# VHH binders against DNA-directed RNA polymerase subunit Rpo3 (rpo3), part 18

Target 1, 262 residues: DNA-directed RNA polymerase subunit Rpo3 (rpo3), of Pyrobaculum islandicum (a1rse3)
Amino acid sequence: MPKATIVEKTPLFLKAVIEGAYPSLVNSIRRVIISELPVMAIDYVVIVSNTSVMYDEMLAHRLGLVPLTTPLQALPPIEDCETGLVDPSECTVRLMLQINAESDKIVYSGDLVSERPDVVPVYKDIPIVKLVKGQSIILEAYAKLGRAKEHAKWQAALASYYYYPRIKVLDEKCKEECKDICKELTNPFECTFNKAWTCRDICGDRLIVEWDRYKYVFWVESFGNYDVETALREAFRILKKKFSDFITTLTQKAGSLVETKV
Below, E stands for the ipSAE of ESMFold2; O stands for the ipSAE of OpenDDE; V2 stands for 0.75 times the mean of E and O plus 0.25 times the DockQ between their complexes.

## First folded at step 8 (VHH; framework vhh_7z1x_3)

Design s4 (from s1 with K108R; at its last look DockQ between E and O 0.78; V2 from the best seeds 0.46)
Fold by OpenDDE, look of step 8:
Structure s4 (fold): chain B 262 residues (1-262), chain A 127 residues (1-127)
Amino acid sequence: as target 1 above (262 residues)
Amino acid sequence: QVQLVETGGGLVQPGGSLRLSCTASGFTFSSYAMNWVRQAPGKGLEWLSRISGSGGSTDYADSVKGRFTISRDNAKNTLYLQMNSLQPDDTAVYFCARTTTYTYSGDRIKIYYFDYWGQGTQVTVSS
C-alpha cells in the first residue's frame, strides 16, 4: 500500500515522500492536480465602457488570469455543472468593476466586486489597469467553474515529482565541485534526482546516483484558490471517479462483446 | 439599418415616476438582449438593467434595484424602463443599448459589447 510522509506543509504548499507507488499512479495524481481541479475563473466580460489606454482584449485577458477563491464545498460538483444537472447560474458568479477616475489611479483586482463573498480575488493588489483623470472602466465579469484542461486560467495548482535519489559520494571533493548545482548533494529534498544526475556528469565515477523505483518526492503548490489540502482531496475525488468510470466502461464493453458472441 | 430611439424622458419631481421607451428597428428585436444605461452630468456611463431577448430574464444594478423595472414588448419592438421613486441622483441621459452577439475569444475570454445605442433621453429629477 502506498505510503505518504509529509516533509513540508503550508496552506499553499505540500511536499511529501511517497513510497510503494508506481510511477503511473503518481503521475496520474500530478496530472489531475494540474489539469482537472475545478476553480472559478472569469470566462466572459461585458464591456460597458473602457476609456483607458488598455485594449479590451488585454483587459479581459488580465481579468481572466485573476485567481478567484473557490469554495468547492459551497459549489456544485463541477461534473454537475458540466453535465447540466444543475443550473448554470449555480456555477457562475458575476463580478462588477465600476471605476471612474477622478484622479490618476491604478485599478486593482480588489476593485472587483463579487456577488458572492466567498468568490473573490485571492489577491487584492493585482494591478489591472492605470487610469488617468477622466477615464473609466465599467464592466461585468462573469466567473465560471472550469478546469485547466480547457484553459490555463482554470489552473488551480502546480505539482511535480521526482524519483527519490540515492546518492553515494565516493570522493568528498565531489561535493565541492558540485556545490553550484547542489549545495547539499546528499539531501534528496534539496538536490533533486535531475540535479544529482548533472552532478554525476561532473564527478564521474566519484559519484554514484541511483534511485528507488517506488519512492518519490512529490510536491504540490496551490495558487490560492483554495488550500493545498482542499486541492488534494478534490484531486483524489476526481481520480477515484475516473477509475470508477473507467472500470464501468470496461465492464460494459466486455459484456457487450460476450453478448455479441452468443 | 439598426436604429434605437428612446422616448419618455422629462422633468419629474423627487419621488415621482417615469416610463421610458426604446423603439427598435432594423433587426430581429427578440433575438437580442437589451440594456438601459445612463450617464449623469460629469459622470461616466452606468449600466442599469438588462433583459433577455425573450424577456424571461432580467437583471438590475444595485443602484436601481427595487425602483426600476425593465420590460419589453417584442411584438412592438419596444423596450421599457419603469422608473419609480426617482431621486435627484437619477438625473441623467438614459440610453437603450443592444447587446451584441459578437464574442471575442482570442485569449479564451469572451467579450460582449453594446453594439448599438440610442440617442438618449434626458431625465431630470428636480423639485
Scores: ipSAE 0.297, ipTM 0.612, lowest interface PAE 0.7, mean pLDDT 90
Fold by ESMFold2, look of step 8:
Structure s4 (fold): chain B 262 residues (1-262), chain A 127 residues (1-127)
Amino acid sequence: as target 1 above (262 residues)
Amino acid sequence: QVQLVETGGGLVQPGGSLRLSCTASGFTFSSYAMNWVRQAPGKGLEWLSRISGSGGSTDYADSVKGRFTISRDNAKNTLYLQMNSLQPDDTAVYFCARTTTYTYSGDRIKIYYFDYWGQGTQVTVSS
C-alpha cells in the first residue's frame, strides 16, 4: 500500500518520502509533472510597431519566456483543447503591449495587459527591452494552453526523486573525510543517494550505503503558474486519463477484431 | 503592386458617426486578414480591429469595443470600419493594414506583421 510522508511543503515546493510504490509509478508521475502539465504561454505575436533596438525575433522569444498564471479550474481540460472539443478561443488569451516612449524607459513583463485578469504575468518586473524617447512597441501577444512535451516554454514544474538512502557509519572518521560532500552523512534529505555513494567511494567498507527499492525521496518545484498542490492534482488527473484512454483503445481494438473475424 | 486606399474620413461632431472604407487591389483580398490602426496627433500607433479573410471572425481593442464595427465585402475588395459615438480623442489618421503570415518552426514563437498599409484618412472629432 503506497504512502507518502510530507517532509517540506510551501505553495511552490513539496518534498515527501514515498513508500510502497514501484519505481515505474513514481517515475510516471515525475514525467507527467515535467512534460505534461498544462500552462498558458505566449505562442504567437502580431507586431504592429517595434522601433526598439531589439529585433522582433528576440522580443518574441523573451515574451514567450514570461510565465503566466494559469487558472486550471476556469479553463478547459488540456485534452479538450488539443482534440478540438472546445472552441480554440477558450484556450487562448490575448495580452496587449502598447508602449509609446515619451522618455527613456524599460518595458517590463508587467506592461502586458491581459484580456483575462486570471491569466497575467507571474512576475511583473521581468525586463523586456529598453526604449528611448520616440520609440514604441505595439503588439498583440496570444497565449495558448500547452504542455512542455510540445515545447519547453510550457514547462510548469520540475520534479525528481532518489532512492531513500540508509547509511551506516562504521568508522566515525568518515564524517570528517566526507564533509565536503555530505555535512550530515545520516540525513537522507541532505546526503542524497548519489552523494552517499560518492562518500562510499571515499570511505570504502567503513561506510555502508543501502536502500529500499520501494522507498524514495520525491520533490516537486512549481514555476509559479500555479501552486504545487494544483500541479500534483493535475498530474494525477492526466495520469488517470492516460490509463482510461488506454483501456478504451484496447476495447475498441478488440471490437474491431470481432467484426473482422466474420 | 499591392495597394490599399482609405476613404470616408472627415469632420464630425462629438457623438457622431463615420464609415471608413479601404479599397484593396493587387492581391487576393479574401485570403488575408485585415486591420484598422490609428495614429492621433503627436502620438504612436494604436491597433483598433481585425477581421479574418472570410469575414467570419472579428476582434477589437478595448478602447473601441462596442462603438466600432469592422466588416468586409470580398466581392468589392473593400474593408469597412463603422465608427459610432465618436469623441474628440478619436481624432486621428486611420490606416487600413494587411496581415501577412510569417511562421517559424514549431520550436519558435510565430510572428505576424502588417506588410502593407494605406496612406491613411483623417478623422477629426470637434465642435
Scores: ipSAE 0.410, ipTM 0.741, lowest interface PAE 2.0, mean pLDDT 89
ESMFold2 (binder alone), look of step 8: mean pLDDT 83; pTM 0.826

Design s5 (from s1 with S57D T100K; at its last look DockQ between E and O 0.51; V2 from the best seeds 0.00; counts 0 for: pae E 5.7 > 2)
Fold by OpenDDE, look of step 8:
Structure s5 (fold): chain B 262 residues (1-262), chain A 127 residues (1-127)
Amino acid sequence: as target 1 above (262 residues)
Amino acid sequence: QVQLVETGGGLVQPGGSLRLSCTASGFTFSSYAMNWVRQAPGKGLEWLSRISGSGGDTDYADSVKGRFTISRDNAKNTLYLQMNSLQPDDTAVYFCARTKTYTYSGDKIKIYYFDYWGQGTQVTVSS
């Protein structure tokens, strides 16, 4: 059974050593985290008034990239949104921006007013547009629950892994020669497998770089829509569901083939 | 010349209903999505609803969803807003506005903006 040992953890970051797992599993987890985690992102904008110097398309683009808090526990499962099981309104949030500049000012992400207090900009200090006196922006931004596989604005996290490096230094001078690539050549958390491999090019036979085929360093970083723990839980949920669906489909197809032969 | 003229505004009691009309001229009405926008006293402009050129697609602000219904008669070049369950906070000048839309495939963002507006019609909800 795969084992994970946490090496580092913060609300937005987790690094772990995974043992006893196939590369396919680890990569599947990575892929789900990167492309399939549900998150709220502005999907369309109704611009009532924009007298700023910024083009509407640029303004909308910037708004789309403002990360929003996403309370997954208080939202329908994204699958229900996608299939239409729930009303689309349950998967959508309106944010309003109404600024009339009495003086020169910068409009920030924090100026967006959400109809849901639990769906707000993760960061309030993201600059959106500069306004001079007399300029105004009035718009409604509608956020939708979505996935990164559709567009990057719905990306919730980054994830990566590398093989756990097995380093044998046969000449201590190699450490010095490779210090610009890996200051700590024998530290698997500081010197990644790829870096170590690069060091092999420098050190030649003086450095042996191997790896464990079933041991990995895995890390995930949340963009702040939700914490890394929530991200991982959701990722596992999605992955399990995908496996279940896959097995169901296979079984059905196999059954149909048997019936056809009879 | 593009013209939009709103009618149907007036005084109504809370809980009452009102139907607004917007008559369009000077352009191919069915080719454009249309919108209703309102401005309450002392407040900014608020988008309420949109209907596609064909009438097959509608969208609503949360503030009016379930109470207001947008429709259109392309043969008459007329946009409608049926307003039910009106409340005092619905008091505003109501405008119809023609939409230009952009969908950016690269950015996956939809933009709705208005290039022509009517003069507006006053709706007052009061006991």
Scores: ipSAE 0.294, ipTM 0.684, lowest interface PAE 0.8, mean pLDDT 90
Fold by ESMFold2, look of step 8:
Structure s5 (fold): chain B 262 residues (1-262), chain A 127 residues (1-127)
Amino acid sequence: as target 1 above (262 residues)
Amino acid sequence: QVQLVETGGGLVQPGGSLRLSCTASGFTFSSYAMNWVRQAPGKGLEWLSRISGSGGDTDYADSVKGRFTISRDNAKNTLYLQMNSLQPDDTAVYFCARTKTYTYSGDKIKIYYFDYWGQGTQVTVSS
């Protein structure tokens, strides 16, 4: 039975020990977190005026990288957006950038004005472009729900894991000899699996590095579009849906005996 | 040649109404999203509204939402803007504009431009 023990948790970071799970399950969750979590990101722009020094393509690129808060509970599931089951406007948010510089200034991400107060720049101080007196930028930016597997601008989080190391120190001199790599050889959260093996290279047979094949240290870091709890719940929802869809696919060849909506 | 010709501007009292028309020629009108944009004296351009080629999808700037209504008649190749509750701040030259799009490959961000504009029609709201 899989077991999770929390080691560290903040709104944007989680580290836990996972026991009793196959590597395939842990890796499936990791991959979903990295590439399939939905976030809002600017997908297209309508430029009315841009007299800045920055070309339209670079301006649009920088706007696309501005992280936006993403209220998953108030938006349709991304699958419904992708398949067209919902009106596209339910998955799209307009933000306006209307700056006419009366003096030299820097345009920041916080200058974007969103039609939805719950979909706004995560950070308001990201510099976009410098304007001199008389220059203007007037555009509409349209954010859409998307996933990192389509483009990196939709990346919501990082996740990774390593095998939980068990360290046996046969010669206490190893602690001093490896202090620059691992301050505490027996602390699996500071002396990670790879660091422990690096220390093994230094100490040779005086240090034993073992691991449990089904025990891991797993961590997740959110980029701020939503907190890690939201990210994890959505990752499991997506994974569960993948299994449900797989079962439906397996029964499709028996569709004459079982009515399945296609 | 693509042509867009705005008509229907004029003088109106505050609180009044006006309907602008934009007659299009030289292209397949129903295939393009169309826009209204205005420019007040001494100010920059302000986008007001857009309507899809079919007429089924409309968008408005917050400054005119609820007061202005965009519509089109594809059989007559004509775009309309119904303007209600006009105020002195609505005084401007109003332009009809066609949207052009492209996407650059690296970021998959579509960038839309206004590729053809009308000559504009003056709307003046004064007491």
Scores: ipSAE 0.039, ipTM 0.491, lowest interface PAE 5.7, mean pLDDT 87
ESMFold2 (binder alone), look of step 8: mean pLDDT 84; pTM 0.834

Design s6 (from s1 with R50G T99R; at its last look DockQ between E and O 0.10; V2 from the best seeds 0.00; counts 0 for: pae E 9.1 > 2, placed apart)
Fold by OpenDDE, look of step 8:
Structure s6 (fold): chain B 262 residues (1-262), chain A 127 residues (1-127)
Amino acid sequence: as target 1 above (262 residues)
Amino acid sequence: QVQLVETGGGLVQPGGSLRLSCTASGFTFSSYAMNWVRQAPGKGLEWLSGISGSGGSTDYADSVKGRFTISRDNAKNTLYLQMNSLQPDDTAVYFCARRTTYTYSGDKIKIYYFDYWGQGTQVTVSS
């Protein structure tokens, strides 16, 4: 069974050593994290008034990129939203922006007022637009649960991995020669496999760089919509579902083939 | 030609009720979401309420939720706003506005506008 050892963990970041896993599995996890995690993001905007210098399209673009807290436990599964099993309203949140500038001011993400207290801008200090006296922004923004596969605004996290490097330094001078690439050449967490490999080009036979086919350094970073633990749990859920669906499909096809031969 | 005409405004005492109407012409009324927006003296525009083309979905601003009710009669091409428990702060010109179909921004964000407005009707809440 694959084993994961946590090396570093914060609410928004996790680094672990994975052992006993195929590259395909690790890569699948990575792909799910970066492209399939559900998050709330502004999907459409109803503009009542915009007298700012910013074009409506630019304003909408900026709003779409404001990360929103996403309470997955309090929301329907995204699959239910996508299939229409649940009412679309359960997968949508309205945020209001109503600013009439009496003086010069900057409108921030925090000025968005959400109908749900648990779906709000992660960061309140993201500048949206500068207004001068007499200008106004009045709009309704609607956030929808979605995935990064559709658009980058629904990306929740980054993830990556590299092979766990096995480094043997045969000449200590190599460490000095490679210091600009890897300050700590023998530290697998500081000197990634790729960096080590680059060092191999410098040091030649004085440096042996190997790897374990089933050992990886894996890391994930959340953008703040939810914590990294939530992100990982959801990623695993999605991955399991995909496997299940795949097996089901294979079984059905296999059954159909047998029936055709009879 | 698209036309929206608001009626029903007037003077009402605090706590009173008023029903606004907006008669639409020049387009297929049932195909468009309709909205109420108001502008108080010296203040900017404020969105109040919206209703889908079919009338199946309604939405309200927090400021009027529980007091105002939006409805429509597609057979009569008329939009309504029932206003109850009116307060002095509700004094404003009330506009009926048609919502457009959406357009995409360069980043594929849907944007809706109010492309047609009525002339507005004055509502004054005063003792």
Scores: ipSAE 0.592, ipTM 0.834, lowest interface PAE 0.5, mean pLDDT 92
Fold by ESMFold2, look of step 8:
Structure s6 (fold): chain B 262 residues (1-262), chain A 127 residues (1-127)
Amino acid sequence: as target 1 above (262 residues)
Amino acid sequence: QVQLVETGGGLVQPGGSLRLSCTASGFTFSSYAMNWVRQAPGKGLEWLSGISGSGGSTDYADSVKGRFTISRDNAKNTLYLQMNSLQPDDTAVYFCARRTTYTYSGDKIKIYYFDYWGQGTQVTVSS
């Protein structure tokens, strides 16, 4: 039975040892985390006025890269947005930027005012543009729920895994010879599988690298749209939905083939 | 395909009022900021006012602030300019213009400040 042991956990980072799972399952969840998790990101910008030195297109581009908090429990599942099951307005948030510079100032991501207090810039101190006295920016930005597979601005997290290495050092000189690659050869959380094999290339038979085919070190780093626990729960929900949909489609197709054979 | 049609111009005495309308077709009106621009005889274009797609944000040139009011009715696909306290130097052809919108879905397009214009409506202020 699959088992997960937490090694490190903060709100935005998780590292765990996973045992008893096929590599295909572990890689499937990794791919969902990287490319399919939903986040809110500014998708288009309606500019009323912009007298700054930054052209409209560049201004809009910088706004699109501002990460936004994403309250998944308060938003529809992204599949419902994508299929039209819910009104598109439930998956869209308006943010406003309304600055008239009375003196020289820098416009920051935190100057965006959201119609939803739970969908706001993750970081308030991202510089957008400098204004001089008399310049203005008046615009409305529209964020929508999206996935990284469509565009990188919707990326929610990074994730990776490696086989859990078991290292035996037969010659302590290997530790010094390999210190630029691995500070601690026997620490599987710092000396990763690939690093361990690189050190084996240096040390030869003085270093033994072993591993279990069904034991992994898995890590996830959230970009702050939501915490890693939320990211993981959503990733498993999406993966489960994909399997369920595939099984339903295959069963319907198999039934159709049976009905067609006479 | 995209069309903007201005109406409501005409002759008016100093101190009078006019309401201009601009009817839009061929695009999702509520997704675009709309603007009024005018051109007096022998002069360049003068931006007057802009309004966001939702209607929630507006801006005005100093020359018309307090006298002109921009509004829109998204149900009727119509942009309005209420002009009060008109003076002879307000005499011009008035255009509605669509502000180019910017998408971060990876599209590459040639971008202008205003990408579509109406043919204009003449406003003449004289005794």
Scores: ipSAE 0.012, ipTM 0.463, lowest interface PAE 9.1, mean pLDDT 86
ESMFold2 (binder alone), look of step 8: mean pLDDT 86; pTM 0.854

## First folded at step 9 (VHH; framework vhh_7z1x_3)

Design t1 (from s3 with T99R T103E; at its last look DockQ between E and O 0.80; V2 from the best seeds 0.55)
Fold by ESMFold2, look of step 9:
Structure t1 (fold): chain B 262 residues (1-262), chain A 127 residues (1-127)
Amino acid sequence: as target 1 above (262 residues)
Amino acid sequence: QVQLVETGGGLVQPGGSLRLSCTASGFTFSSYAMNWVRQAPGKGLEWLSRISGSGGSTDYADSVKGRFTISRDNAKNTLYLQMNSLQPDDTAVYFCARRTTYEYSGSKIKIYYFDYWGQGTQVTVSS
């Protein structure tokens, strides 16, 4: 039975020890977090005017990278958007940028005006472009739910893991010899699996590095579209749906075999 | 050749109404989303409204939502803007504009432009 023990938790970061799980389960969760979590990101723009020094393609690119808050509970599931079960307008948010510079100014991400107050730039002070007097940027930006596997602008979080190292120090002098790599040789959260092996190269047989095949240090870092707890809940929902869909397929094929045997 | 011609501008008192028309020629009108944009004296451009090619989807800037109504008659190749509750700060030249197809950037962001504009029609709101 897999067990998770929290080591560190902030709104945007989580580190935990996972025990009693096959690598396939841990890696499945990691891959879902990295590539399949839905977030809102600008997907297309309608440019009315851009007399700035920044070319349209670069302006659109920078807008696409502005992280947007994503209220998963208030938006349709991304699957319904992709399959057409809901009207596309329910899965799209318009943001307006209408700046006519009467003096020199910097246009920031916070100058985007969203039609939905719960889908806005995560950071309001990202510089987009500098305008001089007489220049303007007038555009509509349309954000939609997407996943990083389609494009990196939809990346919601980073996640990784390493095997939990078990270190036995046979010669206490190894602690000083390895201090620049691992300040605490027996601390698996500071002296990670790879660092421990680097120390093994220094200390030789005076340091033993072992690990449990089913014990890991796992961490997640959210980019701010939502907190890490929301990201993890969504990752498990997605993974559970994958298993549920697979089981449904198997039971339907088994039912077809029963019906076919006459 | 593609041509867009606005008509229906004029002088109106505050609180009044006007209907602008934009007649289109030289292209398949029903295949293109159409827009209204205005420019007040001494000011920059302001996007106002868009309607899909079929007429089934409309969108408005917050400054005019509830007062202006965009519509189209594809049989007559004509775009309309019904403007109600006009105020002095609605005084501007009003343009109709056709939206292009999109272009992908290296980040796969679709970019649309307005490739054809009408000459504009003057709307003046004053007593």
Scores: ipSAE 0.429, ipTM 0.715, lowest interface PAE 1.7, mean pLDDT 89
Fold by OpenDDE, look of step 9:
Structure t1 (fold): chain B 262 residues (1-262), chain A 127 residues (1-127)
Amino acid sequence: as target 1 above (262 residues)
Amino acid sequence: QVQLVETGGGLVQPGGSLRLSCTASGFTFSSYAMNWVRQAPGKGLEWLSRISGSGGSTDYADSVKGRFTISRDNAKNTLYLQMNSLQPDDTAVYFCARRTTYEYSGSKIKIYYFDYWGQGTQVTVSS
């Protein structure tokens, strides 16, 4: 059974050593994290007025890229949103932006007023547009729960992994020669497998670089929509569901084939 | 030709009431959500209220919630705004605006506009 050991953890970042897993599994987890995690993102905008110098399309684009806090536990599962099992309104949040510039000013993400206090800009200081005196931005922005597979604005996190490096230094001078690539050549968390492999080009036979086929260093970084723990929990939920669905489909097809042959 | 014509504006004392009307022509009125927007002197536009094509859904800005009521009569192609408990700060030109069905997808974001506006009606709240 795969085992994970946490090496580093903050609310937005996690690094772990995974053991006893196939590359396919680790990669599947990575892919789910980067492409299938649900987050709220502005999906459509009703523009009442835009007298700024910024085109509506650009304004909308910038709004779409403002990360929003996403309370997954307080929202329907994204699958229910996608299938229409729940009312679409449960998967949507309105944010208002009403700015009339009495003086020159910058409109920020923090100026968006959400109908839900738990769905707000993660960062309040993202500049949206500059306004001069007399200009105004008045719009309704609607955020929708979605996935990065549809558009990058719904990306919640980054994730990556590398094989756990097995390093054997046969000549200590190699450490010095390779210090610009890997300051700590024998530290698998500082010197990634790829870096170590590069060091092999420098050190030649003086450095042995191997890897464990079933051992990895895995890391995930949240963009702030939710913490890394939430991200991982959701990722595993999604992955389990995918496997379950897949098995169900296979079983059904297999059953159908048997019935056809009888 | 799409036309929107606001009426019902005027002078009213603080605490008073007014009912604005917007008569629409040149399009299927019931197919479009309608909005009220106002502009006070020296200030920018302010969205006030929206009503769906069928009239089944309404929305209000916080500044007017509880005081203003949006309604429509699709048979008469008319939009209404009942304004109660008027305050001096409500002094403005009031516009009706049609929400367009036009959708623009620039960056996987749909953009909707108010494509037609009335000429506006002046509301003055003063003692």
Scores: ipSAE 0.505, ipTM 0.766, lowest interface PAE 0.5, mean pLDDT 92
ESMFold2 (binder alone), look of step 9: mean pLDDT 83; pTM 0.819

